# VHH binders against Transcription initiation factor IIB (tfb): the designs that were tried, part 8

Target 1, 335 residues: Transcription initiation factor IIB (tfb), of Methanocaldococcus jannaschii (q58192)
Amino acid sequence: SVDYNEPIIIKENGEIKVVKIGELIDKIIENSENIRREGILEIAKCKGIEVIAFNSNYKFKFMPVSEVSRHPVSEMFEIVVEGNKKVRVTRSHSVFTIRDNEVVPIRVDELKVGDILVLAKELPNIEEDIEIDKKFSKILGYIIAEGYYDDKKIVLSYDYNEKEFINETIDYFKSLNSDITIYSKDLNIQIEVKNKKIINLLKKLRVKNKRIPSIIFKSPYEIKKSFIDGIFNGKDAKVFVSKELAEDVIFLLLQIKENATINKKSINDIEVYEVRRITNIYTNRKLEKLINSDFIFLKIKEINKVEPTSGYAYDLTVPNAENFVAGFGGFVLHN

## First folded at step 21 (VHH; from v05 with Y58T)

Design y01
Fold by ESMFold2, last read:
Structure y01 (fold): chain B 335 residues (1-335), chain A 119 residues (1-119)
Amino acid sequence: as target 1 above (335 residues)
Amino acid sequence: EVQLVESGGGLVKPGGSLRLSCAASGFTFSRYMMAWFRQAPGKEREFVSAIDRTNSITYADSVKGRFTISRDNAKNSLYLQMNSLRAEDTAVYYCAAKQYYWEDTYDYWGQGTLVTVSS
């Protein structure tokens, strides 16, 4: 079973988003008319929700969830692998390892430092027709990462080093008949944009939540890439104050076949997350099925006992597949 | 090497018309904001008109309604159609280019073309 705070990418009513597994499951159970109890387990039927799971070809796809469950727990274990990817699970929960060139489940209480775990190398790239172009998606990424808006204006601040991007931003808003005011001081440019239509769109996309909108998770590769470029502002690393936004970014990177390392820091007593993009995915596997899989194989660096977030641990049933992707970095978990 | 070369200047009578051209090379023309400035003898260089990357246009009050700025990105060229010319329009006209919206100064300048308005 999995800790309350663990991120999981889901599809619900055609929307793709990253949620806390505990928040999702608690809501389903609390709103259910028919809770089944098996010992300490509370189980509810689930419909209309898909998660990412691998199939017999070792490829990830969105697959339906049939049931959700939770049970009381007094301890959790945090597994940290290469790249500082991590997940919190119960001691009896199974993750996946490789044995004799086969991907097989293994219990957390059988793991030790140095063991190999299976994680996601890439995730399904859903591409739907959308109304957001590359220029707006890049600007949207920057607004989410660095921007501010209220009912009257959008405010963007840039270092002079991104001069052409600033010009492109101004061009775009001018093309939308926006009122633009530019402030320049020292090595910084601030742009104020007044455009009621755009502000209403930002509200519709819930940009104040500082989360990746569903429309981006469902967008073509080039739109996803432009959004990511806006988030990172031409750099290979970005520091996030929001853990949830960092988690969103990790899942989006996997959709465009990129990966990342994570560096948790404390700056002036504020916890931040540095995400650094990695374009080179290594594998030391010779079997064709494993080479062609959606998996990356990473060594365990740490296994630490931790307190559960909510007093419960959570699980999902994915019929036939018996697995799902969750955790900070895309762990494959057995169900 | 960046070059801006103006042409089309000359002698014209009051009320007449001239069309100035500026041929640009050495940079991506469509990425630049373009402008015309002029300098009369003994006076400071003054702004005439500008056209940005989105074809948004600004005119000095003294020329509004009489001058028309345009650009042709396919030909890397900037134009100034000057109508209803007056003696006070006599000046050397300069083509200028800048790359960034927030900059007050222009990066590149032509050598100028003389416009003389005299009866």
Scores: ipSAE 0.370, ipTM 0.788, lowest interface PAE 2.4, mean pLDDT 89
Fold by ESMFold2, fold request of step 26:
Structure y01 (fold): chain B 335 residues (1-335), chain A 119 residues (1-119)
Amino acid sequence: as target 1 above (335 residues)
Amino acid sequence: EVQLVESGGGLVKPGGSLRLSCAASGFTFSRYMMAWFRQAPGKEREFVSAIDRTNSITYADSVKGRFTISRDNAKNSLYLQMNSLRAEDTAVYYCAAKQYYWEDTYDYWGQGTLVTVSS
């Protein structure tokens, strides 16, 4: 079972998004007509939700969830692996390790620092036709990371050294017949863009939530890549105040076969998350004998006892796979 | 080495036409905003027309409707079609290039080509 706050990427009603597993399961249980109890477990049937699980070929796919469950818990264990990826799980829950060239479950209470865990190297890249082009996708990423808009205008601010990206942004909005005002002071350039159609699109995508829109998770590789380049502004690292946005970014990176390290910091009593992109070099360093799998194999750095977020622990049933991907960094969890 | 070379200047009667060219080399022409400036005898250099990376065009009021700026990115060339020429259009015409929308100054300048409008 896993903690309330653990992120999980799901497909629901044709939309792909990252949610808190506890929020998802609590909602399903609270709206269920029939709750089954098995000891302390509350169990509800689940329809219309898919999660990522691996199959017998060691490949990740979206797979249907048949049931969800929760139970009271008084303690959790936070497992931290290389790259500072982490997940909070119960003592008796199983994760995956490698034994005799096979991926097998192992209980959390049997783990020690230095043990190898199985995590996601990459995630399924579902691609649909979308009406967002590569250039807008990059700008959208920048708006979500750094920008602002209201009913009247879109405001983008740049460090003066980002000159070519600024020019490209201006070119793009000019091509859309936008009313553009440019302010240049000291080392900062600010662009104000008036375009009602674009503002309405940002509202439809719920960009003010500062989360990755579902359309991006479902987009072609080049769109996903451009969006990520907009988030990172062409750099290999980005600091996020929002843990949820950082989690979204990690899952999106896995869809494009990239990975990241995470560095949690406290700046002026505000927790922030530095995410540093690692293209294919991280995957190659961690590959053992399972070259063709979607797995990466990472060593445990820490195992810490922590308090549960909600007083409950949560789980999912994936009938044919008996596993799912969740946690900050894409852990594979047994169910 | 960046080079801007103007050509096409000469003597023309009032009401006549002239076409200026500017050949560019040494930089990625399509990434630059291009402009024409002119300097009449005894006067300061003044803006004539500009064309940006997206072919958006600006004209000085004094030439609007009479001059047409254009660019050919394949030939790395900038043009100025000058119609209905007047005596006050007499000047040395300069080709200029800048890279960024927010900059007021131009990075590169040609040597100029003389246009004389007289009876």
Scores: ipSAE 0.366, ipTM 0.769, lowest interface PAE 2.4, mean pLDDT 88
Fold by ESMFold2, look of step 24:
Structure y01 (fold): chain B 335 residues (1-335), chain A 119 residues (1-119)
Amino acid sequence: as target 1 above (335 residues)
Amino acid sequence: EVQLVESGGGLVKPGGSLRLSCAASGFTFSRYMMAWFRQAPGKEREFVSAIDRTNSITYADSVKGRFTISRDNAKNSLYLQMNSLRAEDTAVYYCAAKQYYWEDTYDYWGQGTLVTVSS
């Protein structure tokens, strides 16, 4: 079972989003007509939700969830692997390791530092026809990461080193007949953009939530890539104040076959998350099925006893697959 | 090495037409905002017309309706079609380029091409 705050990417009513597993499951259980109880375990049937799970070919797909469950718990274990990816799970929960060239479950209480765990190397790239072009997707990423808007205007601020990106941004909004005001002060350039159609689109996408909109998770590769380039402003690392936005970004990176390391930092006594992009993921495995899998194999750095967030641990059932992807960095968890 | 080279100047009668060209090299032409300026003998250099990276165009009031600016990014060239020419259009015409929307000054200038409008 998994801690309340652990991120999980889901598909629900045609929308793709990253949610806290505990929040999702608590709502399902509390709204269900028929809760089955097995001792301390509460179980509810689930419809209309898909999670990411691997199949017999070691490929990840969205797969339906049939049931969700929760139970009280007094302790959790935080597993930290290479790249500082981490997940909090119960002692008896199984994760996946590799043994004799097979991906097999192993209980958390049987793990030790140095053991190999199976994580996601890439996630399914769902591609739907969408209303967003590459130029807007890049600007959208920048707005979510750095920008501001209200009912009247969009405000973007840039430093001296971003001059060409500023020009490109102005070009884009001019092509949409926007009213643009440019301010240059010290080493910063600020643009204000008035365009009611674009502001309404930002409201529709719920951009003030500072989360990756579902339309981006469902977009073609080039749109996802452009959005990510906007978030990172062409750099290979970005510091996030929001852990939830950092989690969203990591799942999106996996959809475009990129990966990341995570570095928790303190800036002005505020905890922040540095996400550093990495590409060119390789495996040193010889078996063809493992070479071509959607898996990366990472060593455990730490196993720490921690307290549960909500007093409950959470799980879900994916028929036949009996696994799902969750956690900060894309852990594969057995159910 | 950045170069802007104007051509197409000459002598023309009032009411006539000329087409100026500016050939650019040494920079990424499509990333620059381009302009024409002119300087009559004994006068300060004055703005004529500009065209930015998105083909948005500005004209000085004195030339509106008579001059047409255009650019061809494939040929790295800027043009000025001048119609209904008047004696007061007599000047050396300069091609200029700047890189950023928020800057008022132009980074590069051509040598100029002389346009003389007289009977």
Scores: ipSAE 0.391, ipTM 0.770, lowest interface PAE 2.1, mean pLDDT 89
Fold by OpenDDE, look of step 22:
Structure y01 (fold): chain B 335 residues (1-335), chain A 119 residues (1-119)
Amino acid sequence: as target 1 above (335 residues)
Amino acid sequence: EVQLVESGGGLVKPGGSLRLSCAASGFTFSRYMMAWFRQAPGKEREFVSAIDRTNSITYADSVKGRFTISRDNAKNSLYLQMNSLRAEDTAVYYCAAKQYYWEDTYDYWGQGTLVTVSS
C-alpha cells in the first residue's frame, strides 16, 4: 500500500492528470454506495479510471483500475533511490527488483540499501490533436512555472538575465495585439499582459496555477517539449516551490523519454524542489528484454521509517497487470 | 563593427516625398527594434517612428499619416517613406537600433542624413 501523498498519473474521462493517490481513493470510497470490508480493509469498485502499468513485455500502458482500497496504518517506509526519487509504502508492500535477469516483486521489509529497484524510464506518450501551437505551449509552460493569470491579466516574472526569453515573450504577445506593460525593478522584469482571448483560452484549457494542465499530457511530442522548454527556460534545472508541479514535470519528462533528478532544498526558509533534466543512462541492462524495457534500474540510497500522511495506506487493483506506476519519480509498485 | 548608415536625404519642396534608407551591419538586424529619430536645428532630438521585431509600428503624431516605416531583414535595411513633407520636417534623420523592449536607450545610432524641406 501507498502513502496518501504519493502522486499517481491517471486517465479519467479522457483526461490525464497527476493526483494524490490518497485523495483519489478517499474520494472513490467515500462516494461509493457499496463498500466491501475485509477486516480493516475498505474496498470499493472503481470504474473509468486508468493507471499506468507494465505488461509482460516490460512496456507501460494505461490500464483500467477495477478496485481501490484503503486501510489504517501507523507506519510507512520511504524509499529513496538514485536521483533522489522517492516513494512511501507500507512494510509489506512489494516493489520490483531484478532477480535472475527478470523483474520480480520484492517486499519492502526485504529491501536493503544498495538493492536495485525498477522505475519508469519512460511513460506512455499519448498524443492528440490539440489547438495549441509550439509558441503558445512554451509560453504556457512559463506561465505555469513563473506566472499568474486571472480574469483580467497574465503576469509573468523574469530574472533580468533572461533578456532574450523576455523579448521572445513580448514578441509573442505583441503578435497577438496584446496590451503589454513591462515593469523593471532591480534584477526582476515583470510583464503584465491583457489579452482576453488568451485568458479565455487558459480558462478553456482549465489551466491552474502551478499545475500542468491535463491537455499538455495528451499533446503532441513537440508541444510537450516546447512546454517543458518554457518551464525550464532553456535550462537543465528548475526550482519549484510547488511539490505538485515538480511531480507533474517529472511525469511529463518521462512521457518525452527524459529523466530527472530531484533535490529538496530550503531557500529563505521555503521548501523548494529542484528538478534537473538528465540525459544519462542509469541502466545496467544485461538482457535484451531489459534493454528494450521501459524501465530504469536504480539503487536504493535510503530506507526511512516515516509516519503516514493520513493514517491510511492506499492500493489499487489493476487486473491483468498487478502493478502500477506511482511515487515521486515513477516507481513501479505491485498492487 | 556595428554600423548604421543612413541615406536618401536631400532637398525637397514642400509637399514632396523622400525615402530614407538605413543600412545596418555588424549585428543581427532581425533581433532588434529599429527606429527613426530626427533633430532639427536648435531643437532636441525627437522620436519619429519605430518598427519592432514583430513589425509592430509606432509613429509620432506629427508624422502619422505621412510617413511610413518599414524594414527588410534580409537586406538588413530600415526605410522611411516620407510623403507630404513640410518645412517643419527639416532635420537630420537618424536610424537607431534597440535590442530589448524595456530599455530606454537605443544601442546603436547612425550618423544621420539631412532632410531639407524648402520652397
Scores: ipSAE 0.591, ipTM 0.867, lowest interface PAE 0.8, mean pLDDT 91

Design y01
Fold by OpenDDE, look of step 24:
Structure y01 (fold): chain B 335 residues (1-335), chain A 119 residues (1-119)
Amino acid sequence: as target 1 above (335 residues)
Amino acid sequence: EVQLVESGGGLVKPGGSLRLSCAASGFTFSRYMMAWFRQAPGKEREFVSAIDRTNSITYADSVKGRFTISRDNAKNSLYLQMNSLRAEDTAVYYCAAKQYYWEDTYDYWGQGTLVTVSS
């Protein structure tokens, strides 16, 4: 079972989004009219939700969830692997390792530091035709990363040295005949944009502040890439104050076959997450099948006993796969 | 009472180094962007460097590669390591704090510390 806060990418009603597994399952169970109880385990049937799982060919795809469950728990284990990807799971839960050149489940209580775990190298990239262009996608990325919007305005914050992107942003909104106010001081440039059409578009797209909109996860590769470019503003690393946004970004990167390292930091008493895009793949490939797999193989750095976030542990049933991807960085978990 | 107290200024030869410190008190230091300004005699106050709450750093072009700004939230302190000092770096250096980027003025200022670069 998995801790409440573990992120999971789901497809629901055609929309792809990253959610907390505990939030998802609690919602399902609490709204279910038919809950099955097996001891301390609460089980509910689930329809209309898909998660990412690997098949016999070691390829990831979206697969339907048939059941969800939760049970009370008093302890959890945090597994940290190379790149500082991490997941919290129960002692008896299984992750995946390599034995005899095959991917096999292994219980958390059997794990040791230095063991190899199987994580997602890449995630399924669903591409649908969407009504956004590359320019907008990039700007949208920037809005999500460094801006916010409300019913009246879009606000974007720039470093004074980001002149190129500042100009790009200004030019974009000017081209749309937007009302733009620029606040410039020695250290920072703030651009306020009043454009009802764009704001309405953001609303229509269900854009939430500091979250990647669901539409981006199903957008064409070029749109995703452009969006990422906006998020990172041409840099290889970005600091996020929002853990959720960092999680979103990691999943999106995986959809475009990019990997990243994650570092949690405290800056000025603010918890932040640095996501660094990596060019080097930290993988151990033993066999061709594994090489051609959608997996990345990372060593365990730490195993820590921790307290559960909500006092519950959560699980999914994925028929015919018996696995699903979840966790901070794309862990493959046994169901 | 809000206080920013600069220290570390002094006389140094060209090519020399100084480290300035700014001790903050009376406000939540970690919630503020911190900056260094300087004012040379007969000149207007100019921006030197800033470090925001996320440790994003900005330098004036004139000091890039020579100066390093840093902060220690645990000590409520701002620092400026100044290397390869030049005569034109002579100024009173001020520590300043600003809570919001869009504000025109800094919320708090120090009294300044004099840096003199002279042969």
Scores: ipSAE 0.000, ipTM 0.215, lowest interface PAE 17.4, mean pLDDT 88
Fold by ESMFold2, last read:
Structure y01 (fold): chain B 335 residues (1-335), chain A 119 residues (1-119)
Amino acid sequence: as target 1 above (335 residues)
Amino acid sequence: EVQLVESGGGLVKPGGSLRLSCAASGFTFSRYMMAWFRQAPGKEREFVSAIDRTNSITYADSVKGRFTISRDNAKNSLYLQMNSLRAEDTAVYYCAAKQYYWEDTYDYWGQGTLVTVSS
């Protein structure tokens, strides 16, 4: 079972989004008319939701969830691997390791520092025909990361040294017949863009939530990559105040065959998350099935006892596959 | 090094036409905003017309409807077609370039080409 706050990427009613597993399962259970109870375990049937699970070819796919469950717990274990990826799980829960070139389950209570765990190297790239081009997707990424909008205008602020991106942004909005005002103070440049069509689109995409819109998770590779470039402003690393946005970005990076390291730190008493992109991914494995797999193999750095967020632990049933991807960094969890 | 070289100036009668050219080198022409300025003897340099990197155009009020600015990015060239010329258009005409929308000053200047409008 996993902690309430653990992120999981799901497909529901054609939309792809990252949610907290506890919020998802609590809502399903609370709206279910026929909850089955087995001791302390509450179980509900689940329809119309898919999660990411690996198949016998060691490839990740979206797969249906048949049941969800929760149960009270008093302890959790936080597993931290190379790259500071982490997940909180119960002691009896199984994750995956590799033994004799086979991916096999192992219980959390059997893990030791130095053991190798299986994580996601890449995730399924669902590509639908969408109404967003590469230039807009880059601007959208920047708006989500740095911008503001209201009913009348979009406001973007830039460091003066971001010269090329500022010009490109102005060029783009000019090409859409926007009314643009530029303000310069100190080493900061602010542009205000008036365009009702674009503002209405941002509202429809719920950009105010500062989360990656579903349309981006479903977009072609080049659109996803342009959006990421907007988030990172052409750099290899980005500091996020929002953990949820950082989690969204990690899952999106996996969809474009990139990965990341994570560094939680404190700046002026504010907890932030530094995400550093990794674009050169390789495996030091000899078996072709492992070389061609969607897996990365990372060593455990820490195993820490922690308190559950909600007093419950949560699980999903994925028939036949008996696994799913969740956690900060894309852990493969046994069910 | 960066160079802007104007040509096409000369003597022309009132009501006549003249076409100025500016050949640019030493920078990525398509990434620059280009402009024409002019300076009459004993007077301050004044703005004539500008064309940015999206081909958006601005004219001074005194030349609007008579002058046409254009650019050819393939030839790294800026042009000014001047029609219905008046004596007050007599000046040295300068080609100028800047890279960024928020900057008030132009980075590069040509040596100028003299336009004289008289009988």
Scores: ipSAE 0.364, ipTM 0.774, lowest interface PAE 2.6, mean pLDDT 89
Fold by OpenDDE, fold request of step 26:
Structure y01 (fold): chain B 335 residues (1-335), chain A 119 residues (1-119)
Amino acid sequence: as target 1 above (335 residues)
Amino acid sequence: EVQLVESGGGLVKPGGSLRLSCAASGFTFSRYMMAWFRQAPGKEREFVSAIDRTNSITYADSVKGRFTISRDNAKNSLYLQMNSLRAEDTAVYYCAAKQYYWEDTYDYWGQGTLVTVSS
């Protein structure tokens, strides 16, 4: 079972989003009219929800969830692997490792520091035709990362040294006949944009501050890439004050076949997450299958006993796969 | 070497027309907003017109409706069509380039071309 706060990418009613597994399952159970109880385990049937799981060819696909469950728990184990990717799971839960060039489950209580775990190298890249272009996508990425919007205006913040990006942004909005105000204070430049059409578009797309809109996860590769470019603003690393946004970004990167390292830091007593984009490749037949797999292989750095977030542990049933991707960085978990 | 070279100035009668050109070289013209300034004898340099990278245009009130600014990025050229010229339009006209919107100063200046409006 998995801790409440573990992020999971789901497809619900055609929409792709990153959610906390605990929030998802609690909602399902609480709204269910037919809860099955097996001892301390609460089980509910689930319809219309898909998660990412790997098949016999070691490829990730969206697969339907048939049931969800939760049970009380008093302890969790946090597994930290290379790149500082993390997941919290129960002692008896299974993750995946490599033995004899095959992916096999292993119980958490059997794990040791230095063991290799299987994580996602890439996630399914669903591409639907959406009504946004590359320029807008990039700007949208920047809005999500360094800006905000309301009913009246869009606000974007830049460092003084980001002159080219500032110009690009201004040019874009000017080309749309926007009302633009530029504020320069110290080493920061702030752009305020008034454009009703663009604001309405943001609303239509259900853009929320400090979250990646669901539509981006199903957008074409070039749109995703442009969005990411906007998020990172041409850099290989970005600091986020929102854990949720960092999680969204990591999953989006995986959709475009990119991985990242994550570093949690404290800056001026504020918890932040630095996400750094990285690229990795390995060779043998079974190994080839492994190489051609959607997996990345990372060593465990730490295993820590921790308290559960909600007092419950959560699990999914994924028929025909018996696994799903969840956690901070794309862990593959046994169901 | 960065160069802005103005041309097209000369003597014209009141009510007449003149077209100024500015040829740019040594920098990426399309990455700059361009402007015309003028300086009359004994007066300070004043803004006349500007055109940015998106072809957004601004005019001084004194020339609005009479002057037209335009640019050709393919030719690295800036133009100022001046119609209905008046004696008070007599000045040296300067071409200028600016890269960033929030900066107060222009990066590059031409040497200027003299426009004289006299009966």
Scores: ipSAE 0.662, ipTM 0.877, lowest interface PAE 0.7, mean pLDDT 91
Fold by OpenDDE, look of step 21:
Structure y01 (fold): chain B 335 residues (1-335), chain A 119 residues (1-119)
Amino acid sequence: as target 1 above (335 residues)
Amino acid sequence: EVQLVESGGGLVKPGGSLRLSCAASGFTFSRYMMAWFRQAPGKEREFVSAIDRTNSITYADSVKGRFTISRDNAKNSLYLQMNSLRAEDTAVYYCAAKQYYWEDTYDYWGQGTLVTVSS
């Protein structure tokens, strides 16, 4: 079972989104008319939700969830692997490792520091024809990473050294005949934009501040890439105050076949997450199937006993796969 | 080496027309806002017109309706069409380039071309 806060990418009603597994399952169970109880385990049937799972060819696909469950728990284990990707799971839960050149499940209580775990190298890249152009997608990335919007204005904040990106932003909004105000204070540049059309578009796309909109996850490769370029401002690393946004970004990167390392830091007593894009593939491949798989193979750095976030552990059933991708960085989990 | 070279200046009668050109080299022209300034004898340099990277245009009030600024990024060139010239338009005209919107100073300047409007 998995901790409440573990992120999972799902497809629901044609929309792709990253959610907390606890939030998802609690909602399903609480709204279910037919809850099955097996001891302390609460089980509900699920329809219309898909998660990412690997098949016999070691390729990831969206697959339907048939059931979800939760049970009380008093302890969990946090597994940290190379690149500082991490997941919280129960003692008896299984992750995946390599034995005899095959991917096999292994219980958490059997794990040791130095063991190899299987994580996602790539995630399914769903592409639909959407009405988002490349320039807008990049600007949208800027907005999500460095700005906010309300009913009246869009506000973007930049470091003074990001001059070219600032100009790019200004160019874009000027081309749309926007009302633009630029504030310079110390080493910070702030751009305020009034454009009702763009604001309405943001609303239409259900853009939330500091979250990647669901539409981006199903956009063409070029749109995703442009969006990511906006997020990172052409850099290889970006610091996020929002853990959720960092999680979203990591999943999106995996959709475009890019990987990243995560570093948790404290800046001025604020917890932040640095996501660094990596070009190097960190894989240990023994066989062709593993080489051609959608997996990366990372060593465990730490295993820590931790408290559950909500006092519950969560699980879901994926028929015909018995696995799903979840966690901070794309862990492959059993069940 | 960055260069801005103005041309097209000369002597013209009141009511006449001139077209100034500025040839840019040594930098990515399309990434800069371009402007014309002028300095009359004994006076301070003053803004005449600007065209930014999105082809947004501004004019000084004194030249509005008479002057037209334009640019050709393919030729790395800035132009100023001056019509209905007046004696008070007599000045050395300078081409200037600015990289960033929020900066007050221009990064590059030409040597200028003299425009004399006289009867």
Scores: ipSAE 0.610, ipTM 0.879, lowest interface PAE 0.8, mean pLDDT 91

